# Designs tried in a protein design chat: VH-VL binders against b7kms5. Part 16

Target 1, 80 residues: b7kms5
Amino acid sequence: DTFETVRNTIRIESEVDESLRQLCHEERITKETWLEAAYLYLCEKPEELAQVIQLAQERLSQRKAIADYKRAKTMQERFL

## First folded at step 14 (VH-VL)

Design ye10
Fold by OpenDDE, fold request of step 15:
Order: structure tokens, then sequence, then C-alpha cells
Structure ye10 (fold): chain C 80 residues (1-80), chain A 124 residues (1-124), chain B 107 residues (1-107)
């Protein structure tokens, strides 16, 4: 009877967030309910979930690469 | 109990069409998470996945067969279909329909119930 | 496509033996692997899904292990009814693909 929620802070790539925001606005849903629904939907289609996981891993790798580059650049600037 | 029964197999000449049916009971293809697929087995050979249809009418095909085969359903009849066009000798096989489900805990899917199959023979 | 290669293709064993069948994927498939048993003239029967989860009703002498690219089906003590052909299937990527099969025969 009680529906408890957990507060989460997520960071989304700006272009993706903008697109998602627009979608949610048009469909009168929230990013939260979209995320919940999307995950549950994919759980029902593990074959597709596997594809999403692969894409997510690739995106994470890209984020790490960018972060590493930024750190390196910052360090370089400190010693110039 | 879940049961699947294939029918519609037979002997046909190359280039012809054939429609297979799979009558199932014990489940509904309208139930979320449920799927039904076709898997075929050439004589003396292994298993080859053909197509899958989900409860939401989403469909997946073996790319090698997509242009010639069509999977469909009639929920009112609890029946799955496989329309096969432009049949070739290499399409000769026993065609199985199978119930597909998923496990939420393991994020996995599997084919847990299979029919006994219907035989399709394509020969000149 | 992901190729699934089973080893061996043929296996001879005796009742009571411990036997293992290997399935190798051409690329990582996580734990999205199922094992099936098929007897002549019969439909395949699901044994294991998610690489290691035993299907309900299947004897616990059957077990599955592995992840990534290497998987193993083990029968701890072979029974007369276990002589059949076994197939692995990956469900990680489209199209779904099966191994070529392993025929387990009586020695």
Amino acid sequence: as target 1 above (80 residues)
Amino acid sequence: QVTLVESGGGVVQPGRSLRLSCAFSGFSLSTRGVGVGWIRQAPGKGLEWVALIYWDDDKRYNPALKSRFTISRDNSKNTLYLQMNSLRAEDTAVYFCAHRTYSFDSWSSYFDYWGQGTTVTVSS
Amino acid sequence: DIQMTQSPSFLSASVGDRVSITCKASQGIRSYLAWYQQKPGKAPKLLIYAASTLQSGVPDRFSGSGSGTDFTLTISSLQPEDFATYYCQQLNSWPLTFGQGTKLEIK
C-alpha cells in the first residue's frame, strides 16, 4: 500500500537530456517514470536489454576517456 | 500446463509458399513478457532460430530468412503462424514453435516449452 | 553472428559416469546461455537457462557453469535416459544461435 521512492542524482549527457526532456514534456510523463518504465520493459526483453547494456558500456568508456583527457589537460596547465 | 502443437507441414516444390500454424494453450501471448518463436532443424542437423514474436507484437527475425518468412499471431485463437515464401531446398526441416519467457532475477530469457514440430520438405 | 561451438560433437559414456560438454561463443555473451536436451524424434527440452539456473523439473544431476565465452554442461552421474543430443544457445545477440550439438551415446 506504500510506494516508497529513493532519491537519485543522475548526470545525463546534455543532448540526450534535452531530447529526453522534450519527449517527457510531449508525452506528459517524467524522466523518473520513464526510466522506471524503460527498465522494467527491458527486463521483460532480456535480448534487448543485452543490447542496451552493450551500448551503456560503450558510453561509459567514452565518458572515462573524456574525463581522463580533461584531467591530463588540467594537470598540464598547472605546470606551464 | 503449457502445450504447443505445430501443423501445416508438407511436401512442396521450390518457389512455393507454405504457412505453418502453432496452436498453443496454457498461456496467453497477451501476457507481458511472453514470446513465441520458431526454431527449425534440418534433417540430421542442429537447431536454427527462425523468428520470435513478443506479447506486444514486436518481432525478430533471422536475417537470413527475414525477406521470405513472416511471423504473426492470432491471439483470439491462441495461434502462431509462420508464412514461408519462395521456399528453397535448404528450408527442408522440422519446424518447432516454442514458448519464450524471461527471468526478472537473472535478466535472462529462454525457450522453456516446445512443440513436437511439423515437417516441411522442399523438393523438386 | 555469434558462433557457438560445442565440444565434443560426439561423446561416449557409461551409466554412472560424470560427463561434461563445453560450449564456446565467438564473442562474449555474458550469462545469456541456455542448454537443451533432444532425443530422436522429440522436441528439445530446456535444461538450464542463464548459464547456470536449473529449469524446474530437471534433475539436479544436471548443472551449468560459465560466463563470457566458455560454458559447461555437466551431468554428475549419467542415467540411461540422459543419452541424447545436447545443444547450447546464446540469447545475447540477434540472431539467436545454437551450438552444433553434442551427441551423447552409450559406450
Scores: ipSAE 0.681, ipTM 0.905, lowest interface PAE 0.7, mean pLDDT 95
Fold by ESMFold2, fold request of step 15:
Structure ye10 (fold): chain C 80 residues (1-80), chain A 124 residues (1-124), chain B 107 residues (1-107)
Amino acid sequence: as target 1 above (80 residues)
Amino acid sequence: QVTLVESGGGVVQPGRSLRLSCAFSGFSLSTRGVGVGWIRQAPGKGLEWVALIYWDDDKRYNPALKSRFTISRDNSKNTLYLQMNSLRAEDTAVYFCAHRTYSFDSWSSYFDYWGQGTTVTVSS
Amino acid sequence: DIQMTQSPSFLSASVGDRVSITCKASQGIRSYLAWYQQKPGKAPKLLIYAASTLQSGVPDRFSGSGSGTDFTLTISSLQPEDFATYYCQQLNSWPLTFGQGTKLEIK
């Protein structure tokens, strides 16, 4: 009935975002409702939530490694 | 009051099949977040997880048993089944069925109510 | 598979003692751990879930702690009815696995 909402900015890799947008369009839902449903569903199956968290940690590590590489390349170019 | 009662155990020869039943009351397996699992305990040994069925009919199995054991249900009878095929001496155990639930606030699940078990003996 | 190793396998203690049982996971399971008590010839009984949350109806002398790989079940003042076998179980990864058990005996 009454939904109190919070506005958030998130950044999603372009390939993932494109796939998610296509899915949401086909199912006539929004990204917001998909995120809420996915979280609530996973809370009902914590064994599966653990798998999602593991994947999220792997993706976070990968994104940090790419960012570090780009910063190192920029520093090298500036100090040459 | 949640209750689970196992039946169908007995003495069987290796290579034979046996079907265990778990009659339950005090909950519905159609309710979101609910599951029922089978756990076994060999004589003098510890607990080993066998299988789990969720409210949405999703199923998980111990990989060592997956090729021989099948979990199923009949919601009209509030009954869960474990079909055990190609039985081996190592399958000798007390088999428990257990109600599975979750905690939203703790992001966890657990087996909170257990039956008393039914004994399966596989002897040569 | 995540292996759960309990220590000790056997523990002898007197009524009134403070007792601790340790459970170690072969890899991180965060706080996705439950403790069960089992008396001879009976079904297991849930004591603690989420590593530290006490199940309703379980006496306050039981407590759980830990996260990651190292977990402890503590009984602050051992009672005669506490002599049983105790199992930990991880629920972080498939397949679900139990520790080998800790048998608590009266001295």
Scores: ipSAE 0.412, ipTM 0.840, lowest interface PAE 2.4, mean pLDDT 91
Fold by OpenDDE, fold request of step 15:
Structure ye10 (fold): chain C 80 residues (1-80), chain A 124 residues (1-124), chain B 107 residues (1-107)
Amino acid sequence: as target 1 above (80 residues)
Amino acid sequence: QVTLVESGGGVVQPGRSLRLSCAFSGFSLSTRGVGVGWIRQAPGKGLEWVALIYWDDDKRYNPALKSRFTISRDNSKNTLYLQMNSLRAEDTAVYFCAHRTYSFDSWSSYFDYWGQGTTVTVSS
Amino acid sequence: DIQMTQSPSFLSASVGDRVSITCKASQGIRSYLAWYQQKPGKAPKLLIYAASTLQSGVPDRFSGSGSGTDFTLTISSLQPEDFATYYCQQLNSWPLTFGQGTKLEIK
């Protein structure tokens, strides 16, 4: 195996990021290796992967809703 | 050569307990990604998932049966168990144990090998 | 729970026929669907997983299609040994659930 890595830009909700950061610190791992491990683990449990995907979709929808609200508010302010 | 052989079935009265066994070979439940589950089939009826145990001892149950049924394993014996308590007439069925695995390429799981089943009859 | 509804429940066909069995999920299950074949007094046999992937050793006259809520098992040319009961199973959500079965009988 080769352990070549690819750089990624990931934005995580602040509270989740802080919690994950704390966990990684306590367990002496990195967010990167945690993500890798979590994905591989879930690949071995597709039944659970499906649940995570559903949760991820819900979170994405929430992000979009917030973004849309902010955009609308900004536009409103420009015309006041 | 994967094989699963169920045993422990029989005739019992309502309210009694019964423990089924599933002896398997050709694989190990300690192998990452492996699972083994119980699926039952009432006479002349369809299939009903009962429970699943993963290689890491994680367990999943049919909610309708969780309070009365317990899935467990003995890796040293390559044996799966199903403890059934407070048996009811509706628990009458052939109980199959099945090997569960996954496909990395398709992010999917499936039951690819099944035993021939053991019959449980609950009657007064 | 996710309900899996197969159609038809009973199907009569002749050797050589092309037959299709459908499975409808009460909600989206992506491609987490498996098809099993069961003959009387025997254990179910896996035919297809991930909705469309043929299990090794299964004849290629069997095929699966679909995603989301609607799935189809197709036998391109029915053989004598194919008369049996077929079940779909969703593996998307707990509890795992099966369709009620489709009994394929000889006409």
Scores: ipSAE 0.654, ipTM 0.899, lowest interface PAE 0.7, mean pLDDT 95
Fold by OpenDDE, fold request of step 15:
Parts: C-alpha cells; sequence; structure tokens
Structure ye10 (fold): chain C 80 residues (1-80), chain A 124 residues (1-124), chain B 107 residues (1-107)
C-alpha cells in the first residue's frame, strides 16, 4: 500500500476540535489518522455509520441555520 | 463455504432458561467486518431481529429482549450463543443465526447466510 | 423503531408474470434496505442488499429499487421456485426491523 495523501481544508467546531486535539495528543496519533481510522471502522459497521451520518446532517443543518442568521443580522445592521 | 447450524432448541416451561448455540464454519468472527446475529420467527409470523455481535465483541440487542437475552461467542469454537432467561410463551419461535457482513462500496450491511434454525417452544 | 410496511401482504400470480412488492419505511432509511426470500420450513435467503444490489447467485429476474422510504422488489418473470414469502429489512437504525412479509402464491 502507498499512502498518497490529499490536502484538505477542514473547519471543525472549536470545542470539538480541542477535544479531538487533546485525545490525539494523549494517544500519540493525529487528527488525520484518527479521521481515516474512524471512517474505515465505521465503514465496517454501516449500522453505526448510518447513525454518524444522521448526526453529521444535523450538525450541518445547524451550521447553515447559524450562517443564515448571521447573514440576516449583518444585512439588518447595514441598513440601519 | 459459509455454514451455520443452530442447536439447543426444545420445549421449556415459562420462566425457565435456555441457551442456544450456533456453530459456524467458513468464516471467523475475529475477522474485521464480520458479525453474527440471531433472528427469530414465531409460528406463522414474520422475522424479528434479536441481537447482533460484531467481530470486536460489540453487541446490539432488540430493546424488547435485552433484559432477558444475552448474545455471546466463543471464537475458539466458532460458536455463537444466545442465553435466554425468564422465557415467555411469546418467545416461542424458530431461532436463526445469520452471518452479517458489509459492502464497502455501498456502505451497507446485510445478512447473507442463515442457518436452518432451531425451534424453541415455551409452554406450560 | 422504524416500521416497515410491505404491500401487498398476499399476492397471487402465475408463472411468467411480472410482479412487484413494495416496502415502505416509517422514516428515511437511505438505501439501507435488504430483501429476503423464505420458503416454508427454510431459512430466509438474501436477494438484494443496499436497496438495489443483487446478491451473488441470485437470478437477475430479481431487482430492487428505491431509496428513502419507498422501496420495490420486482420479479420480471415469475418462475415456479419463486413462490415464497418475501421480507424487507431496514438496517439504518437500531433495532433492525423487518416488514411483515409478502406471501406470493400460485394463482
Amino acid sequence: as target 1 above (80 residues)
Amino acid sequence: QVTLVESGGGVVQPGRSLRLSCAFSGFSLSTRGVGVGWIRQAPGKGLEWVALIYWDDDKRYNPALKSRFTISRDNSKNTLYLQMNSLRAEDTAVYFCAHRTYSFDSWSSYFDYWGQGTTVTVSS
Amino acid sequence: DIQMTQSPSFLSASVGDRVSITCKASQGIRSYLAWYQQKPGKAPKLLIYAASTLQSGVPDRFSGSGSGTDFTLTISSLQPEDFATYYCQQLNSWPLTFGQGTKLEIK
């Protein structure tokens, strides 16, 4: 196997990122290898993967809602 | 070739316990991605999922049965077990064990091989 | 729990007929749907997984379609050995649940 990598720009919620950073530090792994391992593990458990997907969709929905709110607020302030 | 053979079924009185066994071959429950589960079928009724055990000993249960049923395995014997306690009349069924696997391409799991089942009858 | 509702519960057809069995989930299950065939006194046999993927060894007269909440199993041309009971199963959420079954009988 070759481990050719692809660079990604990933933005993670700050509290989650900090927690994950701490975990990775304690376990002497990286967020990257954790992500890879977690995904592959979940692929072997599609029943659990389905749950994670649901959670991910919910989180995305929340992000969008917050973004929309911020945009609306900015527009309001601009025209005050 | 994957094979599963259930045993341990019989006639028992309510409140008693029974342990079912599922001897399997053609695969190992230590192999990543492998699972084995119990599915039961009451006489003339449909299928009901009972429990599932993964290769890493992670277990899932039907909530309705979790308090009374325990799934376990012995990898050295390639055998799956179902400990059934406090048996009730409604537990009367054919109990199947089934091989569970997954598809990486479709992110899906399924039960692709089934035993012929063992019959459990709970009656006074 | 996710309820899986099959329709019809009973179906009479003749050899050579094209038949379809539907399965409806009470909530979205993506494509985590499997179809099984069961003959009297026998164990269920996997036909389709991932909603539309044909299990190896299963005749291609069987096909599955659908996603989300509505799924269909189709037998393009019924053969004598196809008369049996069919079940759908969702594998999206715990607990795993099956449809109530569709018994396909000879007309």
Scores: ipSAE 0.669, ipTM 0.903, lowest interface PAE 0.7, mean pLDDT 95
Fold by ESMFold2, fold request of step 15:
Structure ye10 (fold): chain C 80 residues (1-80), chain A 124 residues (1-124), chain B 107 residues (1-107)
Amino acid sequence: as target 1 above (80 residues)
Amino acid sequence: QVTLVESGGGVVQPGRSLRLSCAFSGFSLSTRGVGVGWIRQAPGKGLEWVALIYWDDDKRYNPALKSRFTISRDNSKNTLYLQMNSLRAEDTAVYFCAHRTYSFDSWSSYFDYWGQGTTVTVSS
Amino acid sequence: DIQMTQSPSFLSASVGDRVSITCKASQGIRSYLAWYQQKPGKAPKLLIYAASTLQSGVPDRFSGSGSGTDFTLTISSLQPEDFATYYCQQLNSWPLTFGQGTKLEIK
């Protein structure tokens, strides 16, 4: 009779996590139920889901670019 | 069976206003995931999306039209409206209302049922 | 706005032919594309959604393929009732936009 769940870990940008944690606390929900609800809601509006996916791709690219820049800057500082 | 019937079209002069109605049956606009849209087709031309209203009253507009057109609904009458203000010759078209739904499994939406349209002619 | 460009604008074909119509988006739309058929004087009819999924009641001679920017509607063996205008529509980004249409005529 129990609904099956999967446990995992995710890494979230600190300012976003702080805001999300406060929201969940105030509303007396958990991050996982918020995530589930957000996904299910967006599936009912695929046009908006597409917008969220576009933003997610942009954020992924930005996180990767920042990591690459920091690695390159560290290399440059060692050899200047 | 889902049905949509448009009405309120006619011949009007430029600068005037017109309100179209879409009477529907076989679904409720209060049902989660449901929407209804307006799409128009100028004579001899293709299809152009005008507006969409969702079950939660969220609305989206073609940005070229949103200053002049307003979508609304009356759920007690199963009726959707399109208020068109400051009409221009280029607004001459057949206006269709269409039922919009989604597929959870494909993460997509689509217009699966269409009315037969109502004709708006803007001329001197 | 995402521009949708169909090719060809018109096509002549015979009953029994295999016909393909293409639709190109000005930027990536993933698989968020629908195909509609419109016969003269009638409302459009949904054929395919999510680029490749057939709508219920649509004959399986119709198929859709593609993702990203390039999409194709194929009719494997053309029937007399298939002479119509075909439109693609992207549902990836606001505003929703249609291709300009492809008129399929009998030779």
Scores: ipSAE 0.398, ipTM 0.835, lowest interface PAE 2.5, mean pLDDT 91
Fold by ESMFold2, fold request of step 15:
Structure ye10 (fold): chain C 80 residues (1-80), chain A 124 residues (1-124), chain B 107 residues (1-107)
Amino acid sequence: as target 1 above (80 residues)
Amino acid sequence: QVTLVESGGGVVQPGRSLRLSCAFSGFSLSTRGVGVGWIRQAPGKGLEWVALIYWDDDKRYNPALKSRFTISRDNSKNTLYLQMNSLRAEDTAVYFCAHRTYSFDSWSSYFDYWGQGTTVTVSS
Amino acid sequence: DIQMTQSPSFLSASVGDRVSITCKASQGIRSYLAWYQQKPGKAPKLLIYAASTLQSGVPDRFSGSGSGTDFTLTISSLQPEDFATYYCQQLNSWPLTFGQGTKLEIK
């Protein structure tokens, strides 16, 4: 049997990516299989999936706040 | 046919211990995604979640009860237990065990089959 | 803890009526909500999970709607066997919590 796959690019915070890369290296797995396994495991425990989603929402807000700050600084510098 | 049957209830004095059993059939607690929980209902009151055990032996407790109550299982007997220590009058309730499952497509879980309950009365 | 508040606490209606029971969560729970029916002296019975998905074997006069914090259970044509107490439950976060119940009496 064969799995149909799709190709994506993602951006991960550098310290998180470094830690994840080391984990995958030590366990001799790929980031792709780690992501698939993590998702499938959490789907079997939706109560825990909900906690992961809450953390993901917090991290998304943090990333948006940093992007907005950078944009505001650029706008401010445009008028100086 | 999924069935759950609670037992071990009774009248006990405050400060004593009691062990409830939940004998089940029609499912295996080793099946991924399966869990069994305890829910209680005080006389004339609503439902209160007590504890849950997952197929991988991971356990969750109502924080108000976790210092005194322990959930466990014996897979060879298809039986779940609730050990209740230091019982108080407010622990008086009907105790239900319930089968828990999940839906992959809706990212949700729920208690789909319930036992009929066993009554615990804590009084002096 | 996420508090689940049901309204009304008590509801009286006639056979054939359309009735609605609401459940409000103190925080967003997406659609991670179940509805249960409990008849006097009996165990609860699952009606609806994931806010709107009808459990197998439950009559289609029952339906659920809502997401986030506001949820509704609707019985489209009330039957005599629907006399019961109804509970909502969130399964979004620990500890799992139930609403206080809505007692439905048939006039």
Scores: ipSAE 0.419, ipTM 0.840, lowest interface PAE 2.4, mean pLDDT 91

